# Designs tried in a protein design chat: miniprotein binders against q56419. Part 11

Target 1, 326 residues: q56419
Amino acid sequence: MEGRTLEEVQEEVFKRHGVLVPKKELEDLAKALEEAGLLLTEKVEARLKEEEEKLKRERPMRLAGLSYPEGEREARAFLEAFRASYPGEGEEARVLLMPHLEPSRVPEVYGAALAALEKTPPPERIYLVGVAHRPLKEKAAALPVPFQTPFGPALPDLPALQALDALLPFELFNTPLAFREEHSLELPLFFLKGRFPEARVLPLLVARRSPELGEALKVVLRDFPGLLVLAVDLSHVGPRFGDTPLTRTLAEEARRRDLGFLERLAEGEPEAALAFLGANPTRIDGVEVVASLLPLLRERKGKVLAHRLDLEAPTLSAVGAGTLVL

## First folded at step 3 (miniprotein)

Design H4
Fold by ESMFold2-Fast, scan of step 3:
Structure H4 (fold): chain B 326 residues (1-326), chain A 93 residues (1-93)
Amino acid sequence: as target 1 above (326 residues)
Amino acid sequence: SEERREALEALWEALILIEEAAEVAKTNPERAIELLLEAARILTEAAIKLNDEELIELAIYVLEIAARLALENGMPELAEKARELIERLEKLL
C-alpha cells in the first residue's frame, strides 16, 4: 500500500471531527512523537534497572514524614498515641488481621491491633501478607531484603522465604519493583516493628488468589512458626472505587457486610465469610488474600476487636478497616 | 449536538496546547510539560465523547513526550504523573 500523507491525515480528521489541524502542527507533532517514542523506552528501562539494583540491597521508607514520623523517638510517641486511641485491652493473636489504609483515618483500629500485639508473645518471625497495588509477574511475590523503618531495619527471614519458594510452582522473588511503593506492607510493618523489634519478616504480596500459597505457607509455618498478619482493608465504596455516591443506607450496608465477614472469620469459617460477601457494592481488597490463605484460617476462632467505616467526604466514598484476632 | 460541539472545542484546545508546548519546550520545559499533561487529559475526555479510540492513542503519545521532557530536565514527580496516566489509558485499549 502507499504511505499516508500528513495532508490526508489532516483531511480525515476534518472529515470525522469537523476541525482543521494546521499542517505545521501535524508535522511538528509527528516528529516529536517519533523522537519521544525511541528515547523514552531506553531511558525508562535504564532507570527501572537502577531502581531494581537498589532493591537488591534494601527497601527504603517511602511514607516516612508523610504517614508516620521518620525519627525513632517521634515514631515511638506516634505509635503510643495510636495505642492510647483504643480504650480496650487486646487478645493474644496467632493470626492478626489489620488494615493498611492511612493510619490517621482509623487510629482506634490500629490501636486495637497494637493492643493485640501487647498480649502476643514476641514471635521469631512475622508472615506479613499484603495486597499488591502494582502488577506482579505471578499470583504472589516476596522481596528478601531488609525493609527500613524508623525503629531500624526489619530483617528478612531468608531460610523461611527459601523454604516457601521451594514449595511454590512459581518463582517467589519475581517482581522486586512492585515493592518499591507498597503501603499494604509499609504501614502495618511500622506498627509490627515498633512492637516486635527483633522479629524477622516474610514480606508477601498477593495479586490474585493463590491456593498454592496457602498450602505452602501451612507447611512452612510448621517448620518456621511465627505470627501470621493479613494486612487488608475492608469495604471500598463510592465513586472513587467505581460505585455510586455513598448514602447513609449504603454506608450501613457496608458496615454490616464488613462485620459479617469478620465475624465469620472469627468463627473459623473463612469460606462462609467469602460467601457472605457475595457480589456487590462492598469492595473488599483483602478477598484475594483470605481466599489464598484458607488452610490457615479454617477452624481458628477469635474475636473482632475494632471496626470502622471511614468517610472520604470529598469523593463521597468510604473505606472499611478492622482488627481481628484468631 | 451540544456534547459533540463541546468535545470538538476541547479537541481544538488540546491541539493548541500541544503547539504551544512544542514552541516553549526548549526555553521553559516545566511549562511545556504542564501544557502536554493538560492536552492529554482534554484528548482523553474528547475521545470518550466522540467515541474515538485513536484520540486515546494520541493522548498516550503526548504523555510519553511529557515524561521524556520531565526525565531529561530533572522533574521526576511530573514523569511519574505522566507514566501513571499512560498506564491507565493503556488499560482502555
Scores: ipSAE 0.000, ipTM 0.198, lowest interface PAE 14.2, mean pLDDT 80

Design H5
Fold by ESMFold2-Fast, scan of step 3:
Structure H5 (fold): chain B 326 residues (1-326), chain A 93 residues (1-93)
Amino acid sequence: as target 1 above (326 residues)
Amino acid sequence: SEERREAEEALKKALELIKEAAEVAKTNPERAIELLLLAAEFLTIAAEKLNDEELIKRAIEVLREAARLALENGMPELAWEARLLIEELEKLL
C-alpha cells in the first residue's frame, strides 16, 4: 500500500461499516495479512480502475443473486412476496422514506413502501437519495448513467441532473467509484424499478450535510417534478456499532427515538425531528440526508406506515427501519 | 521446497481461521466474516505457490459463505468485499 497507515484503515472501516476498530486488532490483522503476502491491494486497485472506466457507461448490478434474484421472473415473484408481507394499504407518496437495510431482515417495512408505491401515480422521474458508504470528493454526488436491474436499466434523467449540477457550488458528477458498491441506492432502486419501470432516475448520494443540495433540488423539482425517495436506515445500536450490548430497555429507547423522529417528519417538521435526535442521541444514518433536504421536507404532512427494530441476537445489536409517506 | 512449505503453512492457517469463524459466527458475525475473508487470502496464496486451481475454487466457496453470513447479519459492505474478491478469483479459473 502506498503510504497507507493503520489510521487510514480505521477511517475507511468506520466510513464503510460505521464501526471504530481498535488499533491493536488492526495491527494484528495487518501482521497476518503481511505474513500471507497479500495480493489483494494490487488486484483491487487494478479492478477499481477498470470499474471506474465502466462506470462512465453504466452501473452494473452488484447484489443480484445475493439480496435479490437476478432473473426478471424470479425478481417479480420476490417483490410480490415483500408486498404480501405487509397487511396494510398504502398511501400516495410525494416523498417516500424507505430503508436500505438488507430487505430480508425487514420484509414488512419494504412491503409498506411497495404498498405506498401502488397508491402513487407513476412519476416521470425519481429523485433517489441514499447515504454514501464510501468517501466522496464533495458532500454529495450523482452518477449520470443507466443503473442495471433485473427489470431492465433504470435510465438517468440527464436534463434534470444537468439542471441540478448547474445550481450547485461543486461538481455533482464527482467520485464515480463511490457508486460501484452502494446498497443505499441499489436496494431501493430494485423495488422502485419493479413498480415504476418507465421512470427515469436521479441517483444521489449524501456523505455530509449539504444544505445547498436541498436548495438546488427544490428549484429543480419545480421544473422537473417527480417522486423524492430518501433511502435511509434508522437507529444503529449495540456492539456491532461500537455500543454496549442491546437490552430490552435500550431496544425500547431505540424504537421510541425512531418513531419520534419519523412522526416529526410526518408533521412536516424536519428541524424538530433533528432536534429530537439531539435531545435523544442515536446513530441514525439518515440524519445527514434529512439535514440536507430540509427545504423539501418542511410543511409536508404524511404518515408512518411501518417501523421495525431488527434485532441481531448473535451480536446483541439492532438496526431500525421505517416507511414514511409525505 | 520452500514454496511448498510456505503453501502448507498458509493452508493450515486458512483451515484454522475457518474453524474459528464457525465458533464465533453466532456471537460475533463481523469477526467471523473477517476471519473467512482472511482465510480466503491464505487459500489464494497457497493456490499460487502450488499452482492449484482447486484451492482457488475453495477460496471462492469460503468467500460465498462470508457473503451469505454478512447479508444475514445486515452487513452488506462486507458482502460486497467478499464478492469483489470472488470476481477477482473467478478470473483465475
Scores: ipSAE 0.000, ipTM 0.192, lowest interface PAE 19.6, mean pLDDT 82

Design H6
Fold by ESMFold2-Fast, scan of step 3:
Structure H6 (fold): chain B 326 residues (1-326), chain A 93 residues (1-93)
Amino acid sequence: as target 1 above (326 residues)
Amino acid sequence: SEERREAEEALKKALELIKEAAEVAKTNPERAILLLLEAAWILTEAALKLNDEELIKRAIEVLREAARLALENGMPYLAEIARFLIELLEKLL
């Protein structure tokens, strides 16, 4: 990211997402930016340094006014509307799996998560584990600063983060800029802070399978007990994700894949859940998180509260989302 | 009047790109995102020539939509481009 050219961005997007961004369109954009005097290496580098420096103090909201309301009163009403979208009572969670997909697409699924939080005693801290959508210098990272929300800042649990860092074979606070724009943390945090305003947070990102993270977290959770939240989406199917156009049969297979995965996690069998997904684990946004957290998920039984495969008919694509309590 | 005409032409061009982006957003999200980025830069260039902060604000809104679509469609690096541009434009306000 830092120091990357538009050509390098095009190449990286192709490697990671199987999509080739048209070079001519990127070149036309680069020329327009140059004429505006804004796509200058010096200005971009200065801005990245400013953002990295700001991230030493706080993580500002990025999706306020887009995915959730900016004002506290409006944000509260928005959160309660999502709770009302789920007709059930929820169940107490020590581990909560919830989505990070745009909330308006799967309101019942977020409502189920809210119902579980209502039945859960307020935790001293929340271990919020999301998926890195930007490169990390290591397999996982954390950012030990307040995260802004419409309900006030979610404060970091510095002692627990320091304990975690001490147990890892790599520097935990290794890629601050990866947290500047990260919806897999920001969207779940909105709901978690709304329900547990006094809880401190450990904002964690997983880029690649890190068994050492799971082992370290198991140790830290003994001394610093709290709610573990896996903020992950499920199946990503269709042309939008480099797959074939979604048919009714493929949609049914995606639902079966999602539910089979979640039900095996609910039985306390995370290895069986991973095996059930077979040869295409990258199409479930969460495989690397679950694989990293195996020691925390084994022999813990629970319940799937909600599942939805959200269809985008014009793109013939879909994204799965679910709420699981353990 | 010349400056006003240039602003009106830039707004018209940007609106045309935004409309095209909306039309293709669900079938070709990559194309839609690139069209929104282009629209934002047309607005930005016009804003700099006219010293018009409202055009900068509009460009930021368009870039926020581009970033949102990019994140929802599994294109985080296009979202990153849009966000860095938003941060640069915010300095002009």
Scores: ipSAE 0.000, ipTM 0.218, lowest interface PAE 11.5, mean pLDDT 82

Design H7
Fold by ESMFold2-Fast, scan of step 3:
Structure H7 (fold): chain B 326 residues (1-326), chain A 93 residues (1-93)
Amino acid sequence: as target 1 above (326 residues)
Amino acid sequence: SEERREAEEALKKALELIKEAAEVAKTNPERAIELLLYAARMLTLAAEKLNDEELIKRAIEVLREAARLALENGMPELAIEARWLILELEKLL
């Protein structure tokens, strides 16, 4: 698109494919191709820098109208429906493990998380730790800007983020673009902001094991108390994830791995939880997060509220999801 | 060379993705379309590393199939994405 006007591109699309494409849609697609890195030019690099600069001001919603409703009233009804999908009572959480999988796939698991939040006193801040789905320049990163939600912007806890940055051996605010499209933060944040509208947030991504992050967070949490949320999915099995097609045996193994992992975390034994996984065909994306946060999880007992292995029959694949309170 | 190894890995991945897309196209067309878009990106990466225009042409063919499936299955956003990628790749020929 770089050497042509949008009107010229739109005319060419119509001639080649018989579809008149709106200018805004073509502009949005240009950004997607830039992110894909398909054609990297000096102009694409300049546009990426512009996108990065925009992320220094705010993080817009990307999944509104897709994974959750855009309007506040509809979003509130959506939360109530998810809470209603879980028949149990929650438990107070100081640490909450919840999924970031598409919510409609595991409504009772998100419902269990909402039940726990219902029993939890409103925190002044939430340490929201997700999994990086795009490369980070360092092992972990944060984005110190408001994250838009249907319930209003989730404001960053700037003093706590700065305290964390000061304790780390790397620059915490190192990869803003990694946050532009990140469902492991956006999906849990929708539920957290709906329940705790006044809480500030520390949006954190882990790409690789960072024990220094866990040690720094232990210090920061002492001075800036808050709710720690690990936004992680569990087993990823089947061809969609580069594995063999799901069988009854592999599904049972995945359920055992998920539950064995969660129960060991619930006993305050995170090293035992990691050791339990060992070498196996079942992959858990929470491993790097748990390995980074060991100092915050040791000797903290709790309860597994929900677990589900969500089956994607057409691809013979599955993703595990769970809710754990500590 | 290291670049040739990376290109061969990308090409192998692209072929695996195309095969998987063919297997799920009738039962999960949305997944098939996403797999074809990913395959086209892998073919483009291989083409860049190998300086091979035939891989660009193959990527365009894969994107045309993705656009066709997207339109047939009421997913115009994915069709627009595929068509925009076709236009960009045609500049390289």
Scores: ipSAE 0.000, ipTM 0.156, lowest interface PAE 18.0, mean pLDDT 81

Design H8
Fold by ESMFold2-Fast, scan of step 3:
Structure H8 (fold): chain B 326 residues (1-326), chain A 93 residues (1-93)
Amino acid sequence: as target 1 above (326 residues)
Amino acid sequence: SEERREAEEALKKALELIKEAAEVAKTNPERAIRLLLWAAEILTFAARKLNDEELIKRAIEVLREAARLALENGMPLLAELAEALIERLEKLL
């Protein structure tokens, strides 16, 4: 299995097959594989450079036809179906925490986010903060181009992005390719653009804790006010995420962990929320985002509108999702 | 007989490359990563000769190590190459 060493594999093969391969054939194979590897590397480099050049102009849809409909009319009906899945009323949001996992798995949670957006005055801009699922050159990054959606392009707020870049100790626009396939921005953006078609966007990714990002955003938000959106999922439990198979006890622990985290954020106590998770070991991908944005979350009271632990029965795993307004 | 000998020499060569990668990882991480990529391809060759799915799993582990080293050393193109190779091998299972 995974615990077998190469020496153990070699011993097992020797026991089964017993005789050595001619050295010349192996050398020829190694040279052929080296040449093939070099050619593959060059082709991959050329393709990535081409994709990076395209990303200087726009960010195309990647999940259209998969996670949401490609056509505007069908996309509108899809969005309204999510709103209908949540029977409650929203609350006005200055800060919105919403998920980024596959929407069809937690429709009532996305519905709660839509309900909150209905009660929220249209912002001039949305600070959309997601989680990097690919490496970033720096702790955080942004991509200052139009993001395509079924509702038309979400335009970047270039003055606000430039102001943010100027305040950071690193280049903000440092890893364009990380945005090529990033569902933590694309999936929330579908809902946000559907509700606020005129709002400009600051698409931001956090890979590691960046207190300097939170401090800079506090300054930028004063001069460029807007809606702050944290696009984060909650607990990740089960074998798919390197844990033991999900049991009722582990699911209950994950629900308590998620709600304890969200409730502390709702009290305006983000440090307490992080401390709570530190005392209760978990894989919540929003930790680095919350830790980066502390100055923007302190003393903002709000309400948890929805929470769900979505069960993935085939893998005995689960992902937590919630909607929080501050 | 000849197929078995080819597979055995491939396994020896893969182990040699993995050991060399460990030795040079600190001083020449790019070479270490490339050595791991070559070792995985050689393990895949041996797996095909022996019809041994366990060796495919070992090749995937070697590629995961290559991706880890690539990410730790700021080499995203080599990490992308390793991930592409992992995806191809997972489809063989």
Scores: ipSAE 0.000, ipTM 0.223, lowest interface PAE 16.1, mean pLDDT 81

Design NA1
Fold by ESMFold2-Fast, scan of step 3:
Structure NA1 (fold): chain B 326 residues (1-326), chain A 103 residues (1-103)
Amino acid sequence: as target 1 above (326 residues)
Amino acid sequence: SLEEEIKKLWEEIELLVEAIKILLLMAKKLYDEGRYEEALEILELAIKLLEEAAKLLQRLQELAQQTGDPKWLDLAHKLAEEIQRLAEEIARLMHEIVEKLSK
């Protein structure tokens, strides 16, 4: 835009909020915030290095006592309650798409995932693919350590992880710190470990589209068969996500977008699912995961078991969640 | 006490609101200078703080309801209105930037 000054911005703030903020005060506050951030840099770096060393041995629970119970007995009852929230029967899954949104917000959707797992033979290993919420050094990453859960540690499938690493054009075991606080893996893992306590896990994060990951996984799955789980949320709408405030129209559009995406995946047409998202008034969390895993999703027909749009009234925002079996 | 917890949440929300306002003004300045990608980076940070403020507000609203005291209910309402206004302004600027970057 042309030549707008900070004074003109202050005038807009006054028109919007009925308050004038002095320019010097704003500049002083901006400098104070920046200085506080810079002051913490070396302390943050030292702490991160310490946490990275701890992650070489195991990945501890971060959401226990918050999103799920710490104790095994209480955790088992929690799973039972989620399963009970879904009135239907599941379908056997070779590929399962499930959310990583806070479970209490969409209990029926997690219940549908549990129903699918009830119909699925226990896999020897689970390929758990989540979304990186922190920067990765490469397009994707894995952490080859036990992940703690209330049901005991989910052990890494080291031979399968090593085979995957060997087939990729980048180091798979990059960015261990990205796993320290990663709910897209921890929340689905809670449900998966509760249902399949003996299964080993390949915990994978996708940050950017990696067709080479999908091609490598197709090869590894042939030699190391297992359950593929895409832990992804759907539409992100509203100001919390850089979009317009939620309206009935935007909510309806988000629901139609989510279902149109899922139904095309259910037809074994993942390219059509991605193309359907082309005009983008809302974002879907799992696009980069689906785009990376195309070779594993083509020509696999399945069924959408559940869908919900979780509404956040204070932010006028919403997140879609669904369960899809392929 | 319940009131002490409300006051702590109020203080934390006020700090986040001020930070969001500063980031929003910084983003507007970058936008006016044609620095659209940098403006988006600042707005993404503002959105993260807005999300945190909204979570604290939800907790404050729950506690205010438990007190049944009109003064705390009025505070919760005013904070919600301010957070809503900031969200609308951020969304408006984000939309304008996306359109500028669109081919």
Scores: ipSAE 0.000, ipTM 0.155, lowest interface PAE 13.3, mean pLDDT 81

Design NA10
Fold by ESMFold2-Fast, scan of step 3:
Structure NA10 (fold): chain B 326 residues (1-326), chain A 100 residues (1-100)
Amino acid sequence: as target 1 above (326 residues)
Amino acid sequence: SLEEEIKKLWEEIRELIREIFRLILEAEKLYDEGRYEEALKVLEEAIKLLEEAAKLLQRLQELAQQTGDPKWLDLAHKLAEEIQLLAGAIFFLMLLIVEG
């Protein structure tokens, strides 16, 4: 891939070609491998430009047949099964926090989100804010194209996206490729489109804190009212995430961190929620999203409907997921 | 099932790895024979398959993460290691040809 040492190059050549290369020849080889890498990069860049052009027309489904059913009929049955997994009633949401973790891992949490949507009047538009899992050229990005779902395309709210772009100090439509494979938007969108088939969408990704995004969204929401959805996962603990193996104590700590964070958001105190995380805010997926959206979360009281710490026994790891209505 | 899709991707990636390795051996033979233009064409074919294998691996890695099962995460890591080794071999041969 990248940053290979001379020792690694020598071992690789030996394994593949059965020859040991002297140090001087390896130094010459390393320099010329860098040059050869530029040729491969050029081909990759050409392919990426091609994919980027396709994304100007639509965003196709990537997880259909894997995380949710491809067919509309099967997809509706799937939604009903998730709703049935949550025994409680929902609450009306003006702001909804829901996960983007694989739905089958936390069905009750997605069921709680569906319960909230059931109690929510159909919005004209949904501001869907996810977490960037690929680098963005700017702190945040949007893709102004139809997103395909089993329930038909989720159409972009072009006037609202344009209004948002005009208020930002950076180009909003800056990294189309980041949207090609982005589960933090695709998985929540499946549930949102199933419940609100007529709603238009503003698909937004946050990579880094953008207070200017929150300020701009506050203005845009006033002129273009809609449902704000934060699609974020909570604690990430264990070896899969570079930590020590999960113990009951660490799992309890993660659960307390998740609930403490959500409860402070439910009191309309997002700064207190961020402060509560203390020394390692990056262990909760949604920190950068919440930090960006402070103006929209302050003084909004609500309720935590569900929380689960999904245990991955084989990896001794866990990911937290929750549903919060504001 | 998610596991069946991972198995299908694994089989496809393994077939690509076998073909890439075959092309590398062919290119090595052509290079040793001084048939540089033919060796370069074979390596260009190998690069196209390598790019395809890398794309399938990225998808397999995403699915493996969704399962959380260490057997699939370990499999993805081993496939990534093999693809890196093949890339190194291709770069090495192309370099020898390009330098003259």
Scores: ipSAE 0.000, ipTM 0.165, lowest interface PAE 12.4, mean pLDDT 80

Design NA11
Fold by ESMFold2-Fast, scan of step 3:
Structure NA11 (fold): chain B 326 residues (1-326), chain A 100 residues (1-100)
Amino acid sequence: as target 1 above (326 residues)
Amino acid sequence: SLEEEIKKLWEEILELVEEIIRLLWEARKLYDEGRYEEALKVLEEAIKLLEEAAKLLQRLQELAQQTGDPKWLDLAHKLAEEIQLLAIAIHLLMWMIVEK
């Protein structure tokens, strides 16, 4: 991509789609980006190429000192405090669903995940499946490099990643930059690495429904057994998410929808879970992840360990989070 | 205190970042469905939130400089990088809509 003019963008949209996007709307978008100092230029593109090259070597921490402590000792104390926030005992997991929401907002939910990990024998590898919050060139992607954590680098399982890549109809390592800023991997990884410091990881992002990913993962898991982790948030409700202001009634409805979704997954009925959710207007982070991983979730019975709807009173909005073991 | 005001701005910026990411996600879904005009309008909304986040970041940068504390200066730098990368993601998705 070399810097396009707005007229070139407008002309291409018209030529390809028969839709004339008003030039003023494109100009307003470009002006907003320029005023924010954010217009994509050749200089910015050069910077992106530099960041992409750095990501071929390692993925640095981005949320250290913000969402979790940077130092190992402090990070360990932080993790133990989250475990202590959950009063229950864990349960062994072959599949773990946990949130990627800011941990301080739902400490009991992360504590439940930690409790489950305490009961789970150390896996050789973790298949960590998060949600792409930035566009991917393909339906899914992975980054085959060490991910830095306060507990040391989480090393990639290169043989398992290469086996997965070989089975897919698209290039798995297709969008390195999408991983530079990705909390759906970084936040769960902090807890997973703290509990299983020797486990290698397959850091995977899903942008769109990819049944081929689920089928390929089912094959790879037979040869490279490990813990499957779905880093998924639940209901997103209220004006912050384009919905009506949250009321007590709507909050209780969101809680019931989240629990109904999780309980159907716990029954080994992921298609029923998706159908149940599809009947409701609530947005759920990671629905495309569950839809992609159907072959790995069918007929697995489990238990919901925790659920919370995090209320954001200033915006009259809420985000659901849960921990499910299968 | 200056630090408590920085924390408040930081929380507000993170909330805007989360919503911008959600809008990028929505725009990508609309793109996949061939709904290009709607995708562009969602991206326009994302840019408005991005502009708001940039203004809050400017205020946070001013307060961070007043503290002289490297911790808050580092935070301001990391937030600036995130906002810039979000702007790039929005621009790239607009490009992808055109290239379809």
Scores: ipSAE 0.012, ipTM 0.361, lowest interface PAE 8.6, mean pLDDT 83

Design NA12
Fold by ESMFold2-Fast, scan of step 3:
Structure NA12 (fold): chain B 326 residues (1-326), chain A 103 residues (1-103)
Amino acid sequence: as target 1 above (326 residues)
Amino acid sequence: SLEEEIKKLWEEIEELFKEILRLWEEALKLYDEGRYEEALKVLEEAIKLLEEAAKLLQRLQELAQQTGDPKWLDLAHKLAEEIQFLAEAIEWLMLLIVKKLSK
C-alpha cells in the first residue's frame, strides 16, 4: 500500500467529518495497524481490488434515494418539478455550465439548465466535465463504463474516449476508484440523461489544471461533435470551507464574484473571467475546469440564465451555483 | 424633506438588521448546544423584526420613488437584498431545527 503522513490522514479526516483528530490518536492507530500487520493489509488490498474490478463493468448509482428518486416514474416527476421551478425560457447551448451542488438546495438553477436543454437539439454525445473530489493519479481522468441512472444506463462513447486518450500525454483511464463516489458527475448526469436518454457520455474529471485536456478536447469535438457540459459549483465561502464566517458583506462579495466570473465567460473571455477572481481563485469550485478548457470557451458568447448563493446557516457558510449557456 | 425622512428610515432599518443578525447568531449557538426549542423561539423573534424592517422598507421605497433620484431607488434595492439574505438565513436554520424536533 502507498504510505501517507499522519498530517495527511489528519487533514482527510477533517475534510470528511469536520473534526480534527489529535495526532496522538493517529499515532496510536498507526501502531495498532502495524501490530495487526499483514492480515489487515491483505484485507484492505483485497477490498480495493474488488471495488476496482466492479468499476470495470459499470458505475452504480450512489445518490439514488438521497438526492434523487430511485424509480423512473418518480425520477421523471422530480425532474419536471425542477423545470417548473424556473419561470424563464432557456437558450440553445453548445456549452452548458451547470452546478453539481445538492439539487434541492438550488432548484431554480437546475430548472434553468433544464430550460436550456429543452432548447438544445439532442446531442449524439455529452462531454460531461466534473471536478475530482478525490485524488487522481493524473491531472484528469475518465471512466469508460455505463453509468447507472433511474432513466437507464448512460452509455460511454468509447470511440470518442479512445480518440481523446490517444491525444493526451497521460493515461486517461488512470483512477477508476475516484469515480466510485463522485457527485460532480452523478448529479448533472441525472438531469442530462432524463432529457437526452439516447446520448452517449464522456465522463471526465479534472483534479488540476490540464491545458493539454482542453487542446485534446478541441480536436476530438471536431470529429465527435457533442454538447460540452461543465459541472461546477461557484463560490465556497465560510468556515466549512476554511474561510471566515459569512457576513452580509462577504455574501455580496461572493455573489458579485460569481456573477462577474459568469458574465465574462458569457462574453467569450475565459481568461478575463479567471483574472477577475484575482489572487484567490480557489474560492470558486470549477476554476481548474475552466482553466483546463480555455480553447473551448474562447469567443463563445452566451447568457447567464440563473444564479443563487445557497446559505448553509449552521456553519455560516455558502455555496454559489449558476447556469450559463454558451 | 423627503431625503431626511428616507435617512431616518434607513437608520431604523440598519438597527433592525443588527438585531436580527444578533438573534440569528444566538439561535445558531442554541442549535449547536442541542437547545432546539429555544433556538426556534429566538428565530421567531427575528422573523418579527424582519417583518418590521420590510414594512419600513416599503415606506422608504415609496419616498424614494417620490424623489425621482436614482440613488435612493438604488438604496431601496440594496436594503431589499439584505432583507432577502436575512430571510434565507433564518428560513434555513428554522428548517434544520424543525427537522431535529421532528426526528
Scores: ipSAE 0.000, ipTM 0.173, lowest interface PAE 15.5, mean pLDDT 81

